# Designs tried in a protein design chat: VHH binders against Octanoyl-[GcvH]:protein N-octanoyltransferase (lipL). Part 10

Target 1, 288 residues: Octanoyl-[GcvH]:protein N-octanoyltransferase (lipL), of Kyrpidia tusciae (d5wvb5)
Amino acid sequence: MKQVEWDDTLWSRWPTWRLVVEEQPGTIEEKIARDQAMGRRVAAGGPPTFRLWVNDPCLVVSRRDIVQGLRRGGDPPREVDGLPIRVRSSGGTAVPHGPGVLQFSLVVPRMDRVGMEEVYRTLCRPVEAVLGQRGWRAEFGRVAGSFCDGAHNLVVNGRKIAGTSQSWKGGLAVPGSRNRGYILAHGTLWVRVDPEQAADWLNDFYEQTIGERPIRARASTSLHLLPGGEGVDVRQVIAETANVLESAMGPQVKLERVRALTDEEISWGREGASETDPRRVAYGVDRP
Below, E stands for the ipSAE of ESMFold2; O stands for the ipSAE of OpenDDE; V2 stands for 0.75 times the mean of E and O plus 0.25 times the DockQ between their complexes.

## First folded at step 4 (VHH)

Design n3 (framework vhh_7ubx_2)
Fold by ESMFold2-Fast, scan of step 4:
Structure n3 (fold): chain B 288 residues (1-288), chain A 125 residues (1-125)
Amino acid sequence: as target 1 above (288 residues)
Amino acid sequence: QVQLVESGGGLVQPGGSLRLSCAASGFTFSSYAMTWVRQAPGKGPEWIATIYSGGSTMRDDSTKGRFTISRDNAKNTLYLQMTSLKPEDTALYYCAAQTDYTETPKAVWEYTDYRGPGTQVTVSS
């Protein structure tokens, strides 16, 4: 077993963490909204939380994607190629969700002296460790024509395997906050995704909204396409990620592993589900 | 009462420099991301730079070599150091505060909680 050094992350910042290896069912919208529900819980004094989860097939876009489409005269679509379209609270560009895609989310209390780069390192370190154990070297980088085209993607051999984004909420913006709010960081890792099909879905979305086809299949890859990755599955990657996190941080912090969010968080997720509707995001009220 | 008050604008020759300041009061300054936005005559608002509560910065590529954003939390003050000013930099410059933000703040007023009245910068010979 390789020793992972995590002193350049926020993992040792708090004495107690919650690790959610989620098995709780829910709709596409509810599962997306659970990230903000975790944020609300952490802002109210709950422990910092790391969530491993999977969604049903859909395309998840940023608020920026919706606003950009409106500026070019298009109504935001609710569906493309049979896939529902939902909006997340964090930035970046469109990404596909589905059974071949691992979602990983980090929520920490908002405090002075916490920077975006530090949050990205905290979010990605467990995933980087899993990749390293399999012989794959991941690095942060920008890949033109990939999904969530930003500087904090995880890249293997020049191709993107995971997109990441952040959403920072101040206490003023969070109901029931007992601290200064929360920081949410989210990652999407392609475990078993066909890059050509994914590029077609995303390009069909962008063609309908901004009249362009910016996504290149060759800019991204999936773990199952890497040498030695042929038999990889999402449940195995989830187990490996939880295990490396427990091995690295278990001796240093109290890491409580659970299979579901609290009933309160699940309820907040149900309440927040409608806020992922692209028409509600665009117009403030659902339109036909 | 929340207030943001910009200062340091004025008339400057091409190639000159200006330092804009924004004095903040009525909220916990250190908890907010702070942004500079400009609006040129006859144009919409244009994002320049954001400095996040943790000290990280994001800057527009067209100005990043000439403009530097910084903050002093002890003084509740935001700064924009502008060098090598060009006629196209002529605009009203706004200070803005936000607690709700993402790492890509290009939607200029989308996440703004508070903004100042602006300070005029005019670059002409």
Scores: ipSAE 0.026, ipTM 0.528, lowest interface PAE 7.1, mean pLDDT 85

Design n4 (framework vhh_7xy4_2)
Fold by ESMFold2-Fast, scan of step 4:
Structure n4 (fold): chain B 288 residues (1-288), chain A 124 residues (1-124)
Amino acid sequence: as target 1 above (288 residues)
Amino acid sequence: QLQLVESGGGLVQPGGSLRLSCAASGFTFSDYAMAWVRQPHGKGLEYIATISGSGGSTYYSDSVKGRFTISRDNAKNTLYLQMNSLKPEDTAMYYCATDSYIETSKAEYEVDYKGQGTQVTVSS
């Protein structure tokens, strides 16, 4: 019988999944906070969810980026080079968001014996399959000087194309949780990004916060710069990723495709939007 | 300002029991879900148990379910872990912590804050 083809992932772990190909408008901070809203729903017994989404131009940084800046005596910036700065709940370093960048998010129930590597494989396998269909071989790896650098970046020909990170939340820290909480994994794929411009934005952020310019444009690439990638756009990659997911699911797994999160999740995203403010993260309250 | 101070660790034989305590100060203790986490020598942090701010809800890792009990006394700002039927595999530094957050670019468990720790050694 036909089974999920990705047997080294969590895709076969649950009989029902939700695929969100998000078309719902929102502010930059609301869209970021929707990942946590999905987590809250999954912790409350909702199905594991995979979200494909796009944000307006901004820089998204980690809590650690904010803390490192504070150690040097500076207030966290809310803007750099005309781009608003917002904080995500997961680790790593700063990443640019914008119309040329695909965001992909995975939320699953937190369970004993689920490993970090298994979660990264689950998050990235659909994207790796899309890349493979275009003749591009992606692998996990580190690239010094790239955005959001870690062991589980997606790398093509020695250059980073996607950064990834995770956040694990205990059930009792999540309102309405009926299980042990959730695991959120998030990826940022450069579909049509100028690496030089992106490196400048990221370096301007780090120069302002920690006095360093660690990002090298040549360490990263974008799909539109790969052989045969010239005409690629984010809508096309979203459609291909959704199609790959639908085709990979066997008859034992129901994948429900929707265009928006539930009204409850949208409301939770609105409520959680202030948690992305760099100064609220730094000081626990809004500070002008 | 926020302080967590663990105590009650020590040497114990397999099958024995220990009760760990954590004295909390510098924050409104009853507003926070609290956790016990442990780190065996040379390994990463492992989640053990969590308790809600009110004490009305608890969760346990499968490795300790039925053997360990987490509790709290909000009037005393104290978190407890009752450990029964101890095994050599339970040997670790035990930390009182705020509820779990894992920042995993390097496959490492990190919590928002944890105390200084108390060593538990189960003799073989």
Scores: ipSAE 0.015, ipTM 0.337, lowest interface PAE 6.6, mean pLDDT 83

Design n5 (framework vhh_nb_b201)
Fold by ESMFold2-Fast, scan of step 4:
Structure n5 (fold): chain B 288 residues (1-288), chain A 121 residues (1-121)
Amino acid sequence: as target 1 above (288 residues)
Amino acid sequence: QVQLQESGGGLVQAGGSLRLSCAASGFTFSSYAMGWYRQAPGKEREFVATITSGGSTYYADSVKGRFTISRDNAKNTVYLQMNSLKPEDTAVYYCAAEYTEDEKATFEDYWGQGTQVTVSS
């Protein structure tokens, strides 16, 4: 009945949110595992959380990428072109991480009548607002040949700028859940990435695993390649994203901004880090 | 193609017992986590109990010690044994099947039509 900013999203659904502008150090695998740690906390009754973070150089792949490679009879690679390979909990395909890439993650309780599209709108709205302030119009769409292609890519001028995916965990996949589990949605925004180099890394991974080179550099772009984007850096985009979210939602909800996850979540991240190892993931998978 | 058919609901006095059954068809039952959710009028659906493909069981705090979930993979059926029923347990009970693979999913994986449980005081 009330009109609220971003009323087509889940932002007004809960009275209290946590905004994490992450400064806590950690290994590549720990930082990846922290998304699931946030999920576990939210499932146990913690506030819905939005996390802005950066990882060291690596390629992050899905469980499906590992399973498809395993079906071809090869051991999952732990490394390609000097980059570590790590597995995330969400679907889709491989994405590059690094200092030029903004990671943004949303965790909310899993509830009745919440749709995948509404979750993507919630995840992407703060980032879309930042892009709009810079004069760049982003929209959802698929782009053939792009990294982690899907209907909910962020697209600027026909080229992919961010990949997104979701992981929906039922109450049983999350020990200690006091609700139906959680919804994790996360995105990878290319702020300062060389598309040719990224395509080579991703294609080298897919060539080794499934014998194909599906990624096309021209299908994707980076903020630094857009008109007026030459001087952009990831720390600036993080600050702008946090500020936009606080400005839009601060009057509507209690938004607690923190620099780190709780000690409990950091501990769960350390415990879960080994689950990102491609060969540990493969060990638990029955061969077809 | 996919069907989940609940049965066993009804009217029971407080302190009584009911056993709900959910017969599943159209998917590889043994690969799915099976669960029960309930919804009282004017409320959102809440989690009740579930059993993983591996047989691990988990319960909502409100039903622990009173309800038992089990599965029979040979019969493609999941059961919910409800003991020491309370008026607060009155709801429509829904069977759900959830795939536990780490991939993109919708909220409504597979749901039954629901079965009414009414517990009189």
Scores: ipSAE 0.015, ipTM 0.288, lowest interface PAE 6.8, mean pLDDT 84

Design n6 (framework vhh_7z1x_3)
Fold by ESMFold2-Fast, scan of step 4:
Structure n6 (fold): chain B 288 residues (1-288), chain A 123 residues (1-123)
Amino acid sequence: as target 1 above (288 residues)
Amino acid sequence: QVQLVETGGGLVQPGGSLRLSCTASGFTFSSYAMNWVRQAPGKGLEWLSGISGSGGSTSYADSVKGRFTISRDNAKNTLYLQMNSLQPDDTAVYFCAKGYLETSKAEWEFDYWGQGTQVTVSS
């Protein structure tokens, strides 16, 4: 068994954390918007939060993906291959959501001397620990070379298994902020995904928007395709991730485990759902 | 309505200099980091440089550090990129990009992009 270290993360930085193992129902856009709702709560003085959740089938793209498509003169698609398209607040590339995909989100207060690399390590460490317990060695992808650190995919046996991204919101952009805002990081882990089908969905999106088919199925994998992973499911990985975090950090910090966000956060997520619409992101108003 | 308009591109010989400008409207310019990115023919986007809302911090990609200088004039809502010692591989369309935050970022995570301005380095 390979040990993962926690001392190079933010997990011990705050004495109290909230762990959300989400069972609250919602629409695909509401669940996406809940990440920013968590950010608003944390900026207002709530505890840093780690959220484990699952969405219904859709493709989630970045604002950059929408903007790049607009530069070619096309309207952003709201659907591809029968899958709804929604926009997240963080960067990176398009990713599929669905019952075979684990979403994990981290929100911490924005403070001095918190770096991007440290946030990615904090986000991924519980997942890396679960992979390690199963005998799979995860590492971050390509090294950026010098000052840049842009390769934050989780890689197992030379293939991407999770994508990650961040969004940093300043205090002026967050209503009721008691600090400098928040840092949101999300990850998407493929637990039971067909890489060929996923590549087709993603390539169909990119072909429609920028005229390219950049995704290669062989570049990614899923836990169920790894040696010993045949019977794995998302519920099992969620339980293992929560248990690993409780075991590693429970002795050092107060970790409050809950099954749902607060009613106010759920309400903010409902209010923010329309902001995930590709056309609204592109134009600021809904198109017919 | 956020708008970003780049100007200042053109043809220049190797070793020459150009200064690009980006005029911003539709948001509080001084509250957000601004970035320069480029796209060479047949290639993907490359982040070059970022500057914080106040102008107090800057960052650069290794490929341009020491040759390019980013700056801003918040009173004029204008972002600049001074490009020195230009090389043929600097040939690209250069874009101005609004960040999500006051603090500069090395990530390609931006709210809005301009139309771009063409820079060609050739003799």
Scores: ipSAE 0.005, ipTM 0.209, lowest interface PAE 10.4, mean pLDDT 81

Design n7 (framework vhh_7z1x_3)
Fold by ESMFold2-Fast, scan of step 4:
Structure n7 (fold): chain B 288 residues (1-288), chain A 125 residues (1-125)
Amino acid sequence: as target 1 above (288 residues)
Amino acid sequence: QVQLVETGGGLVQPGGSLRLSCTASGFTFDDYAMNWVRQAPGKGLEWLSGISGSGGSTSYADSVKGRFTISRDNAKNTLYLQMNSLQPDDTAVYFCAKDTWVESPKATYEYFDYWGQGTQVTVSS
C-alpha cells in the first residue's frame, strides 16, 4: 500500500505544475531575472513552476549586502576577483554561482493559507529526496560562517550544502497579476564547488564592502566532497531531481516538463536584467 | 525565516481610532524600511505609509496624511499604524510589508520582498 507522498508540502495544492529543466542560454543577469519573470506568469494565472538552472560564474548578493557597504562610504563593486557581482530580490547574504552550482526555484500563487515553512519544505523536498537516494541525510539548520547563512539552509553532517531564500510579492507589485501575487523560493546547492575558493571570493567581497571576513570554508561542503560523491556533476543532480518530481507526483498532479521558459518570460527576463546591477540597485532606489 | 504578522484590526465606528501592529521575525528589523499597504473591497492595493529602518524618516499617501501615523519599536521588532478619524472608506485589509532597502521612497511597494497576511479593518455604524 503506497502512502501519499510529500503531504506536508504544497505539491498537491494545484492540479497542474510546470517543471523547467532549463537549457535556454542567457546572460548572468537575465537568468537571475527569469525567477521574477516566472513569478509574473504565475501571478497572471500560469501554473506553479519549479525551475532547475545553472548560471555562469558570479557572486549574487542581497540588497542588504549593498546597504551595509554604502554605510561604510564605498561605492558597490560590480566585480571582485574577476567575478561579476549581481543583486537578487530575496534576502540573505552573498552566494557564488557557477557551473558546479545547482539553482532551483519554486514559484506558487500567493494564498492566505500558505506559510513560509511549507514553502521551504516544497522547495527543498525534491533535492532532499535526491540526497537521500545517494545516502546523504539533509536537515534544515543554521551554520555560522557559511554562504547565505539562514535558518532554512540544507545541512549535511553539520556543514551547509544549500542556501535558500524567499520573496513574497503582492498583486499590485506584479504587472498583469490576476491573483494576490506570487511566492518565489530559491535554493543554491553546491554540487562541485571548492569551499576554500568560494570562501575567499565571498570574504574578498565582504572585506571590500564592510571590512570583515566572516565566511569560513569548513562551515560549508559540496556534494563532490561527500562519501560516494567524487564523480557527481550538476547534470546528474538535475536529472535525478526531475525524475524524483515525476515519480512523486502520481496521477493526481499533471507535471508539464519543458526545456525553456516561454518567449514572454524570456523577454521579461531581459527587461529585468538591469535591476540586478549593484550600482543601479544602490543609486536607482528612488525609481518608481 | 521571515514572518510578518498583523494584529489590531476589528470593527470601529466612523470617527473612531485603531492601532495596528505588525510583529517581525527572521531578519534584522532595523536594517529595513517598513510599510503599510491596504486593499479595500473591490479595489486594488493602495500604499499608505513608509518608515525608514531607523524611524527617522516617514512618508504618507495623501488619503491618510494627518489621520494616520506610522511608527516602529526596533527593540520589539514591531511596526505600528495609529489610525484616527476613521471613515467608512478606510474599510480594508491592512498589510505590513518589508522593503528590500533601509529607506523606502514614496510608493515603491513594487520592491517590497515580504508581505504579511493582513488584518481586517471595518468602519461602520
Scores: ipSAE 0.005, ipTM 0.305, lowest interface PAE 11.0, mean pLDDT 83

Design n8 (framework vhh_podentamig1; at its last look DockQ between E and O 0.42; V2 from the best seeds 0.00; counts 0 for: pae E 4.8 > 2, unsure alone 60.9 < 65)
Fold by OpenDDE, look of step 5:
Structure n8 (fold): chain B 288 residues (1-288), chain A 120 residues (1-120)
Amino acid sequence: as target 1 above (288 residues)
Amino acid sequence: EVQLVESGGGLVQPGRSLTLSCAASGFTFSDYAYGWYRQAPGKQRELVAAIYSGSTLYADSVKGRFTISRDNAKNSIYLQMNSLRPEDTALYYCATEYFETEKSVYEDYWGQGTQVTVSS
């Protein structure tokens, strides 16, 4: 497993970043769609953005998850065990959202010199740093049976504590481009999550869609389950993440910290909220 | 290498028909969704039609006039455009989201586009 390093990240690539420590309320759909809204802003020339946010309880799945379900027949589920199911466009597979899960999103311009690995390192470095400050060394690695498994999970003591994904949208974000694009990377850190409950929700979803229960509860952990983490909450981790970024960037990189996206982005989020409907993704106007 | 190549565009009079084709290569064609997009001068790129494994989707402005289809044996997507209107004038793109499971990455792939001009 490899340790995330600041020198290997994109944080110094741009002199100015927007740090969104989100306090703006919204529906689960709006909050999901706000990541895409940030993408539109960045593609249009806005500063690269790092977003810290929390969602109400829901199961967030990818378009791929929906399509896989459709191939086996049947309508995509709207909920599982009373938990709403909504679709995101940031890649990956099914992940639970809720008050105990920190969402952290990264949007950068789609450029030739920007690589997938760098994006993941950039995304995770702040979280890794926070975990480090708490005495836990997080490293990238695969964890069989974990939710949204990949090579860039954050792993502590062999258990996944954060899942990650990214999506590359549009073309190069250069002057004159007809299709300016962006890279959206997203992570979920389990701060106060019951792995057994989360596994049950995910497995129920996968059983309904692909006829399998692939998630192993013990594959993942939560910060509150780690020694010394018993009293941790998401609000505290958000503050620590913001602070570690500000400290790490110093004077050479400006972090414009805001409590909300722009009114225009919020509006775009509202417009995009309908795209999170799994049935709309399956049967309605939606981007492939 | 993932590649999409559009063809079939041209200049037509209102009320006429065109069929656009998109040839895909470099990946397992049947595993993905495809879409046709269009961009008119001064406007944002918009979805025209999409096709998944078992469903099709259309923008309201083209419903009943356009038909998207796929041929897995030919690794191709098609857009049949009937009853064309001047407002359909745009550069039309074929697109797909390619997902690399091992990396957990979605990536948009686009063709170069084919010009459709509807004019009297």
Scores: ipSAE 0.122, ipTM 0.561, lowest interface PAE 2.3, mean pLDDT 89
Fold by ESMFold2, look of step 5:
Structure n8 (fold): chain B 288 residues (1-288), chain A 120 residues (1-120)
Amino acid sequence: as target 1 above (288 residues)
Amino acid sequence: EVQLVESGGGLVQPGRSLTLSCAASGFTFSDYAYGWYRQAPGKQRELVAAIYSGSTLYADSVKGRFTISRDNAKNSIYLQMNSLRPEDTALYYCATEYFETEKSVYEDYWGQGTQVTVSS
């Protein structure tokens, strides 16, 4: 077991965590909206939660991506190259979802003393540890021309393998609120992705919205393309991540592994699914 | 101390006008886009209008009747509501959105709301 530092993360901040290794069916938009549903539960007093999940093929974009397209004029696209487009609640730029792409989500209570950097470390440390067990050293960094370009993405050998983003909701915006709000952080790890195909999808989206093709395929890589990664799949990475978390938790932290969200969270995900539609985000209602 | 404070709500007859104001303090006003949202009893909160750098958006139900604007000198955003209808009755909220270009982080601030009631 490789030794990874956890002292600069939030993992020891609460006595109980929920680890969701999701196997529940749902539509593309329902699965996206479940991150907000988990946030709602955490804001209401539920335990902080880490979710490992996979979506069906689609492109997921940020509200910023939609707004950039609106500045140029015209309606936001609902689809590109046969892939549905959906909007997530966090920042960043467009990423692919699909069977070769692992989604990892963190939800914690929103607090004044929690910083953005600490949240990113908490989100990414389990993945960093798994990559380290396989001999791959990941660092936070930027890679020009990569998907979801930002300062806190995971980089291996100068190429991006995971994009990350955050959404801070509720709580602090209304002083005196009894609901504490939540912080959602989300990462997209390329386990078995063809970087050329992904770049085409992402560039086709940006061409339709901002008239540019900013993504360079070789700025990113996928675990299966790294030395020793030829046989890796998403199920292996999920299992390894769950085991790393169990091994890293001290006896004072209870980690409850589950395969299912609560019935209420599933219902809330269904309620929130329409909020992922690009036209609803742009205009406040679905367009015909 | 971050604050958004709505004002200008009230009881009005159908066909009349109101102007809502939202005063912002405790943060850099120009860093954000802003929106007006509303929530009628028993309904979900919905976007009414938003103002971004260089653009505005409106819900279909209010286009042509409502106008959003901002005044950076007064750290304020406004919603001019004309030709009010009973279905416009709701609690109206001002909210920010923060686009963090280098950090990929959204952080929302919300006001406490101002009630608009449109009835005969």
Scores: ipSAE 0.132, ipTM 0.575, lowest interface PAE 4.8, mean pLDDT 83
Fold by ESMFold2-Fast, scan of step 4:
Structure n8 (fold): chain B 288 residues (1-288), chain A 120 residues (1-120)
Amino acid sequence: as target 1 above (288 residues)
Amino acid sequence: EVQLVESGGGLVQPGRSLTLSCAASGFTFSDYAYGWYRQAPGKQRELVAAIYSGSTLYADSVKGRFTISRDNAKNSIYLQMNSLRPEDTALYYCATEYFETEKSVYEDYWGQGTQVTVSS
C-alpha cells in the first residue's frame, strides 16, 4: 500500500476525510462560527475536515485582541472603517476577510500523538503545493509587522502571504462531546488584497483598542502582486487546492468532497454566530 | 502536564458564604487567564467569573455577590461566594486558556469540578 504524498503531515492518520469546497451562503458571523461547528462534529466522531471558503468584507480578531483592548478600559469595537469586527476561536491577531482572501480550515480530533507542528504542516501543505505549481516558493517564517504574525506564516521572498493559527478544545468546551475534543487550524491567504489598505484597516483597529499602529504594509504581499500572479482569482486557487489535495491522497485514504456542511453544522453555525460578537466575548455568554 | 484542582465545595445554607480554590501546576501560572464555570443538572455550562492580568468579569447573576481573585505566589485562583442562593447549586469548574505566542495556539485546560449545594 502506498502512503499519502505528504508523509510528514496528518493526512495519512485517518482513513476517511471530508473536503468542503463551500458554496453555502451565510452571514459573516455564521461563516466564522462554522469552523467551531465542524469542530463539534469531529469531536462527536465525524471525519476530519478541510474547508475552503470565502467571507464578505470584515476584520476577524482573536480573543487575545479583545482581552488586550479590554485591559486598557475601553469597550471592544464592533466596527472600524465601515468593516464589521468579529472574533474567531483560534489564536493569533487580526486578519482581513473579503472576496480577495481565501480562508482554509482544518479540523482533526484532539488526541495523544497529534502535535502542533504536524497540524500546521497538514493545514498548509495543499496551499504550498498550489503556490509551487505557479513557481512561488513558500516557507514557514515570521515577518515583523505583518498581519497575524507567528512562526507558521507562509512567506514568499521575505513577505507574508498567509497567516495561520490554532485552537485546541477539550471535551468540556464542546457541547455533547464524549471524546477529547478537537483541534482547529485556520489559514488566511491573500489572493487579491491591497496591502496598504489592509494595513490601514488593521492599524485603525489597533489604534482604537491599544493605541498603537503595529502593521506595516510592506511586511505582507498578495498572490496578485507576485510574478505571473496578475490574473489570479480566488476561485482558481480554491479549485487548484482541491485538485492538489485529491491527487495527493492515494488509494488508502477516502476523501469525500462536498459543496456544503451538513444541515446540523449549518444550524450550529447559526446558533454560534452571536459568540463572534466582540462584546459577547469580552463580557461573557449571558451578556449582550 | 498542566493540572487544575478545585477544592472548597460543600453543602451550605442559603445566605451563607463559601470560598472555592483552584490550584494550578505544570506551567507559569501568571501567563494565563482563568475562569470559573458552573453546570447544574440538565442545564448548559455557564461562565461565572473570569480574571486576567489586572481585570475581572462576572456573570450578571453573581455580580456583587461573587469575587474572583488570584495569588501568583501560591499558583491559585479563588472564588469568594457571598449571599448564596439555591439557584447557585452546581458543579463548579476552574478553567484556563493558554495562548502560546510563538506558535499562535490556544489550548484549554479544565479541572474535574467541585460540587456546591445550597439548601436548607
Scores: ipSAE 0.111, ipTM 0.528, lowest interface PAE 4.5, mean pLDDT 83
ESMFold2 (binder alone), look of step 5: mean pLDDT 78; pTM 0.784

Design n9 (framework vhh_7ubx_2)
Fold by ESMFold2-Fast, scan of step 4:
Structure n9 (fold): chain B 288 residues (1-288), chain A 123 residues (1-123)
Amino acid sequence: as target 1 above (288 residues)
Amino acid sequence: QVQLVESGGGLVQPGGSLRLSCAASGFTFSDYAMTWVRQAPGKGPEWIATITSGGSTMRDDSTKGRFTISRDNAKNTLYLQMTSLKPEDTALYYCATGEWTEDSKAIYETDYRGPGTQVTVSS
């Protein structure tokens, strides 16, 4: 069987998957909130979903980043260096979004005997395969001075190329859930990013919130800086990732490829968009 | 109506043992992961351990050698066996549905928590 080569992942766990190669327009916050919307759909009995998407320029931070800043007595910033700041539902540290960055998201039903490491392997395997086809060897690892500690980062030549994180939601916390909830994993792959500029944006955010500049530009890299990567672009990497998934699953798994989430999910994304506001995360609806 | 009720706390000497219980009702207990969390005076909540509906466990490294989480689905009850108790284990111990832990790469959220049971380790 074709799936035995990925037997350490969840890809063979379900007979039906949805692959979203997203072309649906939306605001920065709507696109971020669509990950949770997919989670709600999967919890309600929808198929496990893998989403490939791109956002407009912004910085996406964790709730932890916001609450740590609050402990120092400052209001969380809504922008830094002209970039809007939005909060994601998963852990980890701040990461830049933009046209040179590939977002990839995995949502599966929460079930018995699913572990965090297995979910990270499932999320990253298609991306690792694309990198391998281009002659770049990726591995999981932590890189000192990079964006995350103890992380399942993708690392190439000792430098971080993608950051990852997870959010696990219990069924009782998810409206309309027919199962035990969902597991969301998402990753951010740097296809065409200037590491020095990205480090400056991220450090300016951390300086404003916690008074520190922890990010080292040299700890991260981008595909366009790798040997043979000079002409790489996000659309090409998206197409290659989709092709890897289609090839690996074969006839034994029904993979439905779509260009947009359902209207219901898009609506939930609009509804959830305000939850990405740093001030709402910090203070709630009735607070600045 | 979801209800969680912890019991088994109390005053214990350093080096002693306690077994905490959490009685669950109002939901299909066997379908949910269950978690133990503690909160010491003046400190934030600290995740201790999670047990999945299938019985696999995840434990915090600082306590995993001394604390064991288990469940009895026939009795709708969650347990925490605590051994070699130290003064720093003094806290209010909560059971919760789902998972609660916050680390650099994952956030787990609990749906419901019980009122807690006080554990005091002192001579």
Scores: ipSAE 0.014, ipTM 0.340, lowest interface PAE 7.1, mean pLDDT 82

